# VH-VL binders against Alsin (ALS2): the designs that were tried, part 2

Target 1, 196 residues: Alsin (ALS2), of Homo sapiens (Human) (q96q42r690to885)
Amino acid sequence: GYIASLHELATTERRFYSKLSDIKSQILRPLLSLENLGTTTTVQLLQEVASRFSKLCYLIGQHGASLSSFLHGVKEARSLVILKHSSLFLDSYTEYCTSITNFLVMGGFQLLAKPAIDFLNKNQELLQDLSEVNDENTQLMEILNTLFFLPIRRLHNYAKVLLKLATCFEVASPEYQKLQDSSSCYECLALHLGRK

## First folded at step 1 (VH-VL)

Design a09 (framework fv_acasunlimab_arm2)
Fold by ESMFold2-Fast, scan of step 1:
Structure a09 (fold): chain C 196 residues (1-196), chain A 118 residues (1-118), chain B 110 residues (1-110)
Amino acid sequence: as target 1 above (196 residues)
Amino acid sequence: EVQLVESGGGLVQPGRSLRLSCTASGFTFSDYAMSWVRQAPGKGLEWVGYIYSGGSTYYAASVKGRFTISRDDSKSIAYLQMNSLKTEDTAVYYCAREYDILTGFDYWGQGTLVTVSS
Amino acid sequence: DIVMTQSPSSLSASVGDRVTITCQASQSISSWLAWYQQKPGKAPKRLIYKASSLESGVPSRFSASGSGTDYTFTISSLQPEDIATYYCQQYNSYSPWEYTFGGGTKVEIK
């Protein structure tokens, strides 16, 4: 049912927030603290990625807290950003995915200086764990691409859970139509951002 | 109020199968996720597996492929089907619920002993 | 896999003593950690969730703190009814989906 599906959404949102927090704290923050990270252009693009990543992480944490509050009866369902497909939430996903795509198109992690590459190689097992890459023969750059595109995969998951929520309503209801429209919005955004 | 009661434990030979049941009362069972946690004699706690109300299941590596979790919401029962039992599976098996999926296991049953021995 | 290292494995203290137990995670668990009390022959009981939140009805002498990889559980004034084994548990792991318990700390009175 409806509440059960929201519990599933809340659990996966909480765990996704934890994963993004770990990437921020264990990879991005230490990486950007290194001296001689690369060219000015490469460093500026990575700084933009980190900034957008931090904003997205914060909002995902807020969304998880909002879901928990709703499930404890302290908030109304209309306050849940995923059900309304809030422009703030969608914009944050779009801004992050655009920033990482722009960074990768301009040469990405391969253009970083030796200290940064050494740091990433030293942490390759952690990166594999965080990215859910099971093949130990996977190259570092492929691991990094998988890791930093996890938010796009999460957009697909939002679309899927919204379709599950829609099945709890009559096909002719306004609620069914709103959830279907929201699902399509997240899926469309994911496909758009994933094709660059 | 909230009560979880495990049953189905007993002595079983290696290679055999056994099914445990966890009967819930005092709450709306269909709205909660359920886990199985085991404890070998004199040892610590080990998570076995988890089932959402929506049916998604997750298993510890040590039991994956051998154990299956299911539920019957109309009867308020969760099941643990244990196949290809090994001596190492000897333990007290607890069922536990997650009220708030952000808080861990808030209520536990009293456990049922499974002894795998020849 | 997230490994939870709990210390000490056992301790003996007097009534009224301050008891401290620690848990260290092999990687950050972002405060998604619970503490359980298990008395001999009984099922575990959750005392703390989200690293520091006290369960309703649990005495205020129990407290906990921590973040990242390092977590602490404290009994400010040990009582006879507190004799038990205490376990920490992470519930952060998303991939793989898993719950990991610490090895436990047996608390007994001298």
Scores: ipSAE 0.006, ipTM 0.485, lowest interface PAE 12.0, mean pLDDT 84

Design a10 (framework fv_acasunlimab_arm2)
Fold by ESMFold2-Fast, scan of step 1:
Structure a10 (fold): chain C 196 residues (1-196), chain A 117 residues (1-117), chain B 110 residues (1-110)
Amino acid sequence: as target 1 above (196 residues)
Amino acid sequence: EVQLVESGGGLVQPGRSLRLSCTASGFTFSDYAMSWVRQAPGKGLEWVGYIYSGGSTYYAASVKGRFTISRDDSKSIAYLQMNSLKTEDTAVYYCARDEWGYYFDYWGQGTLVTVSS
Amino acid sequence: DIVMTQSPSSLSASVGDRVTITCQASQSISSWLAWYQQKPGKAPKRLIYKASSLESGVPSRFSASGSGTDYTFTISSLQPEDIATYYCQQYNSYSPWEYTFGGGTKVEIK
């Protein structure tokens, strides 16, 4: 049912927020704190990635918190950001993906200076764990690619939950069409961004 | 009162199949997720799999591809279909009510599955 | 994958003693941890959730604390009815979606 699907959304959003928060605190913040990260251009692109990642992490955290508050007691009407403000949510995901894609196209992590590369190699086991790459023979750059595209994988989850919510309404209803359309938008965005 | 009752356990040969059932009462079954947790003789607890109230399933790596969880909300029953059974699958199998993917609040009494030749 | 390391595996204490059990996660679980009590021949019963929140009806002698990767469960004054195996359990893992239990601590009276 509808409430059950909202609980699924809230629970998975909470767990996903924890994953992104760990990436931010254990990888991105320490990495950007290093002296001599690389060229000015490379550093600026990485800072943009970190900025967009932090913004997305914040939005996901707020969305999870608002869903929980709504389900356990009404605090505010804007609790369902993904359902009511899909353009804001989609824009934040798109901005993040654009930033990481620009960074990778311009040479990405391979163009970082030695201190940064040393940091990433020292933390390869943590990176592998956070990215959920099970093959121990996977190269560092592939692990990093998987890690920084985790938000795109989450878009598929949003699409699935929205489809489940749609089934709680009559197929001829405006609510059914809105949820179906939103699901299609998240799935299309995920496929488009995943191809980069 | 909330009650969960497992059934279907027994002795089975390696490579065969067995289906466990978990019958729920005392609450609106369709509003809750359900998990299966097992405990080998003299060992600790191991999560097996999960089914959302909305239908999505998740499995432990050790059983993925062999076990399938399903539910029949009209009968208030959750199922664990166990295929390609191995001796290391020998355990007491518990069904547990999952409060929205957080933790387990109510557990059944468990049903013993022994995989042996 | 998140691994939960629980210690000790077993302990023997006298009635009235303070008993402490620890649980360490291989990575931060942001306080998304529960503690269960399993008496011989019975199903587990949840005592604590969200690292430190005591379940309704559970005696106040049971308490827990912790954050990040390190968590502790305490029985302030052990009673005979507390003979059981205690388990911690994380519910933070998103991908893969999983729940991981500690190895358990068997509590016995001398």
Scores: ipSAE 0.014, ipTM 0.586, lowest interface PAE 7.4, mean pLDDT 84

Design a11 (framework fv_acasunlimab_arm2)
Fold by ESMFold2-Fast, scan of step 1:
Structure a11 (fold): chain C 196 residues (1-196), chain A 120 residues (1-120), chain B 110 residues (1-110)
Amino acid sequence: as target 1 above (196 residues)
Amino acid sequence: EVQLVESGGGLVQPGRSLRLSCTASGFTFSDYAMSWVRQAPGKGLEWVGYIYSGGSTYYAASVKGRFTISRDDSKSIAYLQMNSLKTEDTAVYYCARDYGSGEYYGMDVWGQGTLVTVSS
Amino acid sequence: DIVMTQSPSSLSASVGDRVTITCQASQSISSWLAWYQQKPGKAPKRLIYKASSLESGVPSRFSASGSGTDYTFTISSLQPEDIATYYCQQYNSYSPWEYTFGGGTKVEIK
C-alpha cells in the first residue's frame, strides 16, 4: 500500500536529512572555517556549493517533517511537499548539482590548499562512512565525489517511491498520471545530472 | 488579487505582550512561507522571523525566545506573538509572502505594515 | 551570520544620471538576492529577485547583476519618481538559516 509507501518515503527522507546534516556539520562547516583553503576562486566555488547544499538540506528537512505530520494525522499536513512544491525541489537539486559540477570541473577538492587537504585526509574514515563506500581501496577524491553526488541518488529514490504510490490508483485516474509524471521528472533530472 | 493585511499594532508598555495578525487573500496561503520584517522609525529594514508552510519557524537573534510565529491555514492568517516587549522593538511590522510554490524566490508581496510603539 | 554591506549610504544625482548601488555579502549567497524600493511612508516594493530578474511592471531603466559575494543595482536614467531608499536583501539559506538586509541607500535628486 499507499500508507506503507509513504512510511518508506518518510523514513528514508529522515535518514537522508540526517546524513546531509552530518556532512554539513562535520565536513563542510569545519572545512570552510580553515584559515587557508586555496585561491579566492576555489574558495568562492566551494562556498557556493556549501550554500546550495544548506538550502537543499533545509528543503529536505521540511519535506520529512511534512510527511511525518501527514502520517500522524496532524492538522497542518494537507499534501505531499514533493508533489506540491516539486518545482522548488527540482530547482534546488539542479542548483546544487550545478554548483558541485562547476566546483569539480574547475579542479574541485584537488585544488584546495594543504590545510584543507590535510583536514580531508584526517577525516577520510568519516567521509567513507558518510558516502557509504565499502571498497577500502577507494581514493579520497572518489569518496568525496560519491559523497557530494548523494543528492542525485536520492532523486532516483524519489522516482521509485512515486511509482509505488502510483500503483495504488487506477491507471486511467488523474492521480496515477500526476504521480507518474512526477516520477518521470525526478528520474529524468537524476539521469541528466548524474551522467559522468 | 493578492493582498496581505496586518492588524493588531498599537501602544504597549515595556514587558507586556502584543499579537499581530496578517490576513492573506487572493492566493493559496498554505503553499507559501510567511516572513515578518520590521522597521524602526527612520531606520532600515530588519528581518524578524519566518514560518514555512510545514510550520517550522526561524527567528532573528534579537527576538529569539520572546517572539513566536504561527499560522492558521484554514483562515489564511499568520500571527506574530510578541512577548517581553522592549522599547527597541518599536517599529512598523510588515508581513510578506515568501518561498512560494513552483518558484524559489524571496519576499514578493508585502502588507502595508502596522505600527507597534513600546513606551512607558 | 551573513552580513550585507551596502554602499553608498546615500547619494544625490541629477535627472538622467546613471546611478549604481553595490551590495557585498560576507559569504557567497548564490544569487539569492533581491532589491527593494521604499518610498517615504510606504511598504517596500521588490524590483529585482534572484539577483538580476525584474519584477513584472518594473521600468527597464532598473537593472541588477552579480554572483557569489558581489552584487550591483543600476538605474540607467534617474527619474524624479525614483527618489527612495533602496535595499538589498539576501535570502540564501546558510547555517543558521536567516535573512539579512543591507543598510539601505537613500537616493535624492539635486
Scores: ipSAE 0.006, ipTM 0.455, lowest interface PAE 15.3, mean pLDDT 82

Design a12 (framework fv_acasunlimab_arm2)
Fold by ESMFold2-Fast, scan of step 1:
Structure a12 (fold): chain C 196 residues (1-196), chain A 119 residues (1-119), chain B 110 residues (1-110)
Amino acid sequence: as target 1 above (196 residues)
Amino acid sequence: EVQLVESGGGLVQPGRSLRLSCTASGFTFSDYAMSWVRQAPGKGLEWVGYIYSGGSTYYAASVKGRFTISRDDSKSIAYLQMNSLKTEDTAVYYCARWDYYDSSGFDYWGQGTLVTVSS
Amino acid sequence: DIVMTQSPSSLSASVGDRVTITCQASQSISSWLAWYQQKPGKAPKRLIYKASSLESGVPSRFSASGSGTDYTFTISSLQPEDIATYYCQQYNSYSPWEYTFGGGTKVEIK
């Protein structure tokens, strides 16, 4: 039902937030603090990625908290941005994906592999755990790419959960149409950003 | 009602340590990121650092390596551990809650606690 | 580091006057900006968030606008209780999520 689907959304949002928070604190921030990383254009672009990743992570955390408070009956859900596909939420995802695309176009993690190799090797198990990559033959660079594309995968999850919420309403209802439109918006954004 | 109460301020000599506490009530503390903001006498506001609800911490360059923020969700308390204090650290220290509904600035502040670093 | 330049540092106006304060960011902050009121001896209070959204319970005489690097805060009809220092704050950090405040504007009645 409707409440069960919202509980699923809240639970997965909080888990996703925790994962992004771990990537930020244990991978991204330490990587950027390496003494021999330098200040090349690639490093500057990764700093931009880190800034946008942190902002997006925080918004996801806020959304999860808002969902939990709504389900607990604490406050009206005026800020359930996913149900309204607000420009704040969508713009933050767009800004993040633009930053990661610019970083990858300029050589991405492969250009940082040499100065960061000791760090990446030391954290190989953590990288595999965070990315949920089960194939032990997956290259380290592909694992890093998987980590930083998790937000795009999450947009697909939003679209799917919104469709589940829509099925709780009559097809002719305004609620059904609004949720279906929101789902389409997130799916279109995911396809557009993933294609970049 | 939401309340934040700071404690632990006082006079301390340069090079020493001091720990501030921020006791929260009236909301689900574990759902919120908490921040410390300071204000030197007669000066403007300066962000010190924050701790996410998940525990990750970030600090202003001026305090990085010397200050540590932590939290105890079971007690609804945030802490600011200040090490290697300098005279420039003299300020009123505010505990502030990040607005979790709108992701937009600090919606509630404590009354502040004065820290004076002087010989 | 994003630098917030707030103008003027202080102003004096009469009750009923329109007061305008400006805040300029050293780079675009995409409307991630809040405005705070701090009365003498008190903690700051958030009045505006997301550049133009008015906090619940705050009088409608307070308003704000702006985008990119340029932001303004307005009190349409200054009241005695509005005497305070006002601060802008950006939260569009380009360097690991740092929140930078403007220098503040002290508002006094003539």
Scores: ipSAE 0.006, ipTM 0.448, lowest interface PAE 13.8, mean pLDDT 82

Design a13 (framework fv_acasunlimab_arm2)
Fold by ESMFold2-Fast, scan of step 1:
Order: sequence, then C-alpha cells, then structure tokens
Structure a13 (fold): chain C 196 residues (1-196), chain A 116 residues (1-116), chain B 110 residues (1-110)
Amino acid sequence: as target 1 above (196 residues)
Amino acid sequence: EVQLVESGGGLVQPGRSLRLSCTASGFTVSSNYMSWVRQAPGKGLEWVGYIYSGGRTYYAASVKGRFTISRDDSKSIAYLQMNSLKTEDTAVYYCARGYRWGFDYWGQGTLVTVSS
Amino acid sequence: DIVMTQSPSSLSASVGDRVTITCQASQSISSYLAWYQQKPGKAPKRLIYAASSLQSGVPSRFSASGSGTDYTFTISSLQPEDIATYYCQQSYSYPPWGYTFGGGTKVEIK
C-alpha cells in the first residue's frame, strides 16, 4: 500500500541521515583532528571531501524533516507525494562526488600517514557496519570506497521507492506520471554521478 | 585468555546510585565494543547500552539519562554508572564484548537489587 | 526498533529428539543474528553468529539457518546438558536503536 510506501521512504531517509551523521561524527571529524594526517595535497583533498559531505548531510537532514512534515499532513491515501530536491541539494550531490573522486584519484586513503591508517584500522568494524558490507573478509580500502559512495546508492533507492509509490496509482493518472518522472530524474542523476 | 569480571553489585534503595565495574583481560578494551546487558529475575535479556572503540556511547530508552557508560583504557575497566535507580532496574548485569555478530564473551554477571 | 518474536516460549522433549526454535524479525536483518544458550545461574554463551556460523568449540549438533526476517535454530539430537533457555539476538540496527533479543525458549527434557 501507498501509506506503507510513504512510511518506508520517511523511515529510510531518517536511517540514511543517521548513518551520514555517524560517518561525519565518528570517522571524518576524528580523522581530520589527528596530527600528521599526510601530505598537504592529501589533507586538502580530504578536507574538501569532509566539507562537501557535511553540507550534503545537512541537506539530507532537512529533506527528511520535510518528508516527515508532509507525511503528518497526509489525511488521505490518494494524496500525491513528490520527492523533490532543490537544485542546491542536487548540486551538493555533484560537488560531493567530485570531491571524493578527486581524493581517490590522487591516491585516497592509502596515502594517509600512519596515525590516520591506525585510526581507520581501529574502527574497521564500525566502518564495515556503516558501509553495509556483509563480508567480514572485505579489505579496509574496499570498505572505505563503499562507505563514501553510499550517497550514490541512496539516489537509486529514491528512484526505486518512487516507482513503488507509482504502482499505487492507475497508469493513466497524473499521479503515476509525476512519480515516474521523479523516479527517472533520480535514476539519471545516479547514473551520471556513478560514472565519475 | 579473554576474561570479563563484573563487580559492584548489591542491594540499593530506590533513588540512589551505584557504579558497576567490568575488568577485562586478554584483549584491549579501547579497541573493542563493550556492552552492558541485564536480566531481571526470571525474565529475558535486555541490552542496556554500549561504548564503541572510538568512545561514543549509546543507551536503551529505558535507561537513557540515568545510566552512563565509561571506560578507563589504562586499567582495562568499563564502568556502568547507574543513577536514580528504580525497582524495575533490579537485574543481573552482564558486561559483554561484541558488535555486529553479537557478543562472543560475557562476564559472569553481578546482581543489583533495588528495594526499600 | 526491531522486534524479535521467538517461538515456542517453552518446549519439553526426549533425549535424542530433534528440537527446532524459530525467530522472526519485524524487518529484514540481513543475517545479523546470533543464538545464545543460557544455563540456570550462568551467563549466556554464544553458539551461533551470522545466522548460520557455529562458534568454535560448540558441538555440531547445534545448527541454524535463515535469512531476511525468518531464522531457525536446531538441536539435531538433544542431550541432557542442553537443558537451557535459548535466545536469538539481532545486531542489524545500530544505535540509538540498539540490540534486541527474542523472548527466549526454555528447553526441558522429559
């Protein structure tokens, strides 16, 4: 049902925001607080990643709040829910993906100094859980890559949930068309950013 | 060998406070996830809270604001500070090590009885 | 929070019997499930982790399987020393949602 799918969207957005907040507070912030993190170039690129990540996290939090407010205002199952992100939000996704890609191309986490590598190894179980990597034999660098590309995965999730919501309406309805168009938008963005 | 030993349990009046200790040996506390799990007499297991390797703590809703988890890495001791104790806090308190795959090692437990 | 529903609450079986306990999660927990044995007056002992992996030193008569929301734990040939309460536990949700345990299954021998 429609209401169940709306609650799924709101619940998964809350969960995603919580996850990004944990990555920011438990991984990125402590990591950047370390002495002797690496070369000047590596540190600058990582600081850019953290800055873009923080901005994206904030906007996802606002989006989740907007979804919650809308859901509390829904009194009929027929109310159309349109998952809309501002151009600021979509631009933030692009800026984040550019920053993480630049960091990884320049050598990424492997080029961090020993104190940073030690910190990441100490927190490997947390990193593995946050990245949703189920194979305990997965190497640290693969876990980190999975973790920092979670926002791309989330765009696919938006598209999927919107398509699921669309199935609650007749194919010929305006509601179906709007939800399908929104789903296509997020899927196209995910494919575009995933090709970086 | 890995060992966890709880201490500090006892009889305490409602509204009072009590601190439990969990002494760990055979591994480094600061590199692991430490939880407190309790069991009321004749009842099931209830997770109380944990401290992860980076030091952040989380608590079950039933104890949030009243209980605090901390650790002394130099002594390999984890603590559970229990404030504003209620009769429903009466339980055997276990410390346990583990995270994503559950708890692989448990202490023997320490009984806390909250009664007037 | 994730609710774990365990059944039955208790059972009585004969030595040598096959015993099966089930555990159902209110949402998919992606095999982040452990099974514990607790003997009277003692701390719980983990027997199974990752839904189906047997902990080192645990007898092969204990086994478990499952995925998504439905999980089972089996004792292939019940022994007298297996008298205990058995609990399932999910570790899929991360705090502030925390860990949740099933209500337990008390296994007794006739």
Scores: ipSAE 0.000, ipTM 0.449, lowest interface PAE 16.2, mean pLDDT 82

Design a14 (framework fv_acasunlimab_arm2)
Fold by ESMFold2-Fast, scan of step 1:
Structure a14 (fold): chain C 196 residues (1-196), chain A 118 residues (1-118), chain B 110 residues (1-110)
Amino acid sequence: as target 1 above (196 residues)
Amino acid sequence: EVQLVESGGGLVQPGRSLRLSCTASGFTVSSNYMSWVRQAPGKGLEWVGYIYSGGRTYYAASVKGRFTISRDDSKSIAYLQMNSLKTEDTAVYYCARHLYGSGYFDYWGQGTLVTVSS
Amino acid sequence: DIVMTQSPSSLSASVGDRVTITCQASQSISSYLAWYQQKPGKAPKRLIYAASSLQSGVPSRFSASGSGTDYTFTISSLQPEDIATYYCQQSYSYPPWGYTFGGGTKVEIK
């Protein structure tokens, strides 16, 4: 049902926020604090990735909190970020995915200087755990790619949950139409960003 | 190489509208972030809003709902449509470019003065 | 919103002096900071980005450093052409929440 699907969304959103927060605090912030991280272009592209990642993390956290508040009867459905601010949410995801794609096209993590590569290798087990890559023989660069594309996977999850929420309403209702439209937007964005 | 030129400023009465233009050369407007930054006479700098390569726009709280940013990619022009103007909107308006969402403004136009007065 | 506080608001120094300006953020901005020079009647010009990176073509007498909430901009040997107002700007918080500038520091020669 409706409430059960919202509990699922809230639970997975809080877990996703925790994961992004860990990536930000334990990987991105220490990485960017290193001396001699790389060339000016590489550093600027990575800073852009980190900036967009941090803001996406903030939005995810706000959304999780709003869902929790709604489920405990302190806020109305209109307070749900994914519904109320879908364009803001979509834009933040688009900007993040564009930044990571630009970074990777320009050579990505392979272009980082020795101190940065050493830092990433030292934290490889943490990166493996955060990316949920199960094969211990997976190379560092593949782990990093998986990790930084987690937000695209989350867009597919949003689309699926929104579709489930829609089925709780009459097909002719405004609520059904809004949820269907939102689901389609997230799915289309995920498909578009995954190809670029 | 990169140049930005603002135009369209002038004297306008409170409550009315004015449109500013920013003509870009030496780069592709549709591939970059275009921001508007203003400066009230004798005061500091304030970010107004931007349009990014995907066409989405964002605005500072002080102008949200009144100002609209758009672009004409074929002419390499970015626009700032200012509606419901207030005396507090009196400022020199600069357009500025940034390559990334980080907002380190690398090139600025010369600015155009907008005076909102009765 | 992130508030950027610059100190001092103005200063007067002699040619050849070392000039230091500080910028303090109301919260950590993780080195997402730029410094701009605005000469009288002109548009701002970026001198420093990413807290410490010198813009190409900018004289080496300009430098900057800092981390967390505290940032410093230095002119090692003030020249007459350096008369300007200098602004710091954070880009850690960005649209729709906005970029914010410090109040500026006016640098004059005695």
Scores: ipSAE 0.000, ipTM 0.442, lowest interface PAE 17.4, mean pLDDT 82

Design a15 (framework fv_acasunlimab_arm2)
Fold by ESMFold2-Fast, scan of step 1:
Structure a15 (fold): chain C 196 residues (1-196), chain A 118 residues (1-118), chain B 110 residues (1-110)
Amino acid sequence: as target 1 above (196 residues)
Amino acid sequence: EVQLVESGGGLVQPGRSLRLSCTASGFTVSSNYMSWVRQAPGKGLEWVGYIYSGGRTYYAASVKGRFTISRDDSKSIAYLQMNSLKTEDTAVYYCARGVWSYYYMDVWGQGTLVTVSS
Amino acid sequence: DIVMTQSPSSLSASVGDRVTITCQASQSISSYLAWYQQKPGKAPKRLIYAASSLQSGVPSRFSASGSGTDYTFTISSLQPEDIATYYCQQSYSYPPWGYTFGGGTKVEIK
């Protein structure tokens, strides 16, 4: 059912927001506070990543709050960010993913100075847990890449949930079409960003 | 470093009210989910409710409409206001800090005993 | 609400024994499960989070695994200080729908 699927979306959105908040507070913020983090160019690219990451985190938090409000009967479905403000949401995901891919193709975390690498190695267990990497023998750089591409995986999850929500409506209904179209947009964005 | 201390428990008659306090040290309650969990004598753990960092509150069905969770951000204290108390509300009441993503409780207070009896 | 069925309700074992406790959810909880230890007269202490992650400072003899609806907690070599009641807790459901604890397993030494 529709409400059950929205409850699942709300639950997974809350979990994703907290994961991003933990990455921000325990990894990105302390990392950027280090002296001798890297070259000026590397630091500027990483600061751009962190800035876009913080904005995305904020919007995901707003989406979770909107889902909660709707489920409590105080707002209609138009409070859902993935439906009502989809362009803002999609743009924020795109901006973040573009910034992380630019950082990684320009050398990424391997270009960081020793204090930064030491910090990341010290936190490798936390990074592995947050990235959901199953293989304990996975190298630090692969863990970091997996971690910072989690938003792309979340876009796939949005697409799947939107399709599930659509099945609760008649195929000929405007509601079915809107949910189907939104699902396609999130899936296409995820595939596009995943190829960069 | 991080600690929670409950107070306000005691003996109270059925139908009366009691307010519990949970004082946080080493962190600020307004930045976290603050949960109340109770345990009846010789029984298991039961979630009572929590206050979200943004101020919204949620309650277990057994206490909804009777219990109210609030906080004083300036003092870093969370409260559990218990109205229309029943004998089945007799329990040790714990406050606990909730991690927002998982709602696992990572820091617990020592608990305060509430006995509802004539 | 998601119902958590914990078994056994109690067990007695010798020091050095391997102890296993199970927890079954009424629906899939996607590894959003924690395990708590409660010693007599004390508050619960989280030992495991996210089904299998060991809390910092907790001895390595404690471990847990599971997915979907079926979860397991293990003490590889029971010590006297491990005498306690152990609880599983799911956090998959989002408030206001509640969080659910298992009924607890009392672990005693013979």
Scores: ipSAE 0.000, ipTM 0.436, lowest interface PAE 16.6, mean pLDDT 82

Design a16 (framework fv_acasunlimab_arm2)
Fold by ESMFold2-Fast, scan of step 1:
Structure a16 (fold): chain C 196 residues (1-196), chain A 119 residues (1-119), chain B 110 residues (1-110)
Amino acid sequence: as target 1 above (196 residues)
Amino acid sequence: EVQLVESGGGLVQPGRSLRLSCTASGFTVSSNYMSWVRQAPGKGLEWVGYIYSGGRTYYAASVKGRFTISRDDSKSIAYLQMNSLKTEDTAVYYCARSHYYDWGAFDIWGQGTLVTVSS
Amino acid sequence: DIVMTQSPSSLSASVGDRVTITCQASQSISSYLAWYQQKPGKAPKRLIYAASSLQSGVPSRFSASGSGTDYTFTISSLQPEDIATYYCQQSYSYPPWGYTFGGGTKVEIK
């Protein structure tokens, strides 16, 4: 049912928030604190990525908390942040995904200086675990690309959850159409941002 | 009628292996998070790992690389394969069910099976 | 890992007394908190989930509340059958790091 599907959304959102929070605290924040990270351009692009990542992490945390408050009987189901017209949430995903794509197109993590690469290699097992990469022979750069594209994968998950929520309503209902439209929006965004 | 029953516990020497089974009845194993939780004699509860819908597994740092969780959906059995056993692995091992309906909390527990690792 | 600090480790009270146990998380867990009762030689039994929701069939003398990092569990009028160890447990941060339990509170009658 609808409430059960919202519990699933809340649970997966909380899990995703915890993962992003760990990436921010254990990888991004320490990485950006290093003395020699790379060229000025590379550092500026990575700082942009980190800034957008932090903002997205915050909003995902707020979304998870909002779902928990709703399920505790505080708010109504129609207050779903992931619906099509929630521009703040959608914009934050778009901003982050655009920033990481720009960073990677310009050379990405391969442009980092030795102290940064040494830091990442030291934390490779953690990076592999956080990225959900199962092959322990996977190279560092591939692990990093997988890790920082997790938010794009999450857009696919939102689309899927919205379709599941829609099944709780009659096909002809306004609620069904709204959820279907929102699902299509997230799927379209994911395909557009994930293509390159 | 919903039940979880553990089996396979016993005395085992350090460095050896042991496999525990958790037989579920009255519900579909593949639709739930199935966890293993252990309790050393006179100590508190410690989560060991779980398998969830879709087959992905997660483990506590203390057992990662040594323990493997799997399931046989057709038989409604979850397994805990314990390799390279250490004396500090001595505990009663429980299997427990959770679901997002209950905010991930464990609603059904097995009776537990004792694993003693000693020379 | 989210660390769960449970207090007190043990307590002794009389039948009919109000008993309160606290649980503090090292970070906000947004009500993803459950309470379990474990009697000697038995498996744990869930009493509370989602910080304050009473499990079906559990007596109304058991209650719980809390938010953020601070949670409390209360037995309004202690009965002899309530002698047990009580545990809190967070389910906020899983996967890949899993679940964590509080250290437990042993409740005994004077």
Scores: ipSAE 0.000, ipTM 0.442, lowest interface PAE 17.4, mean pLDDT 83

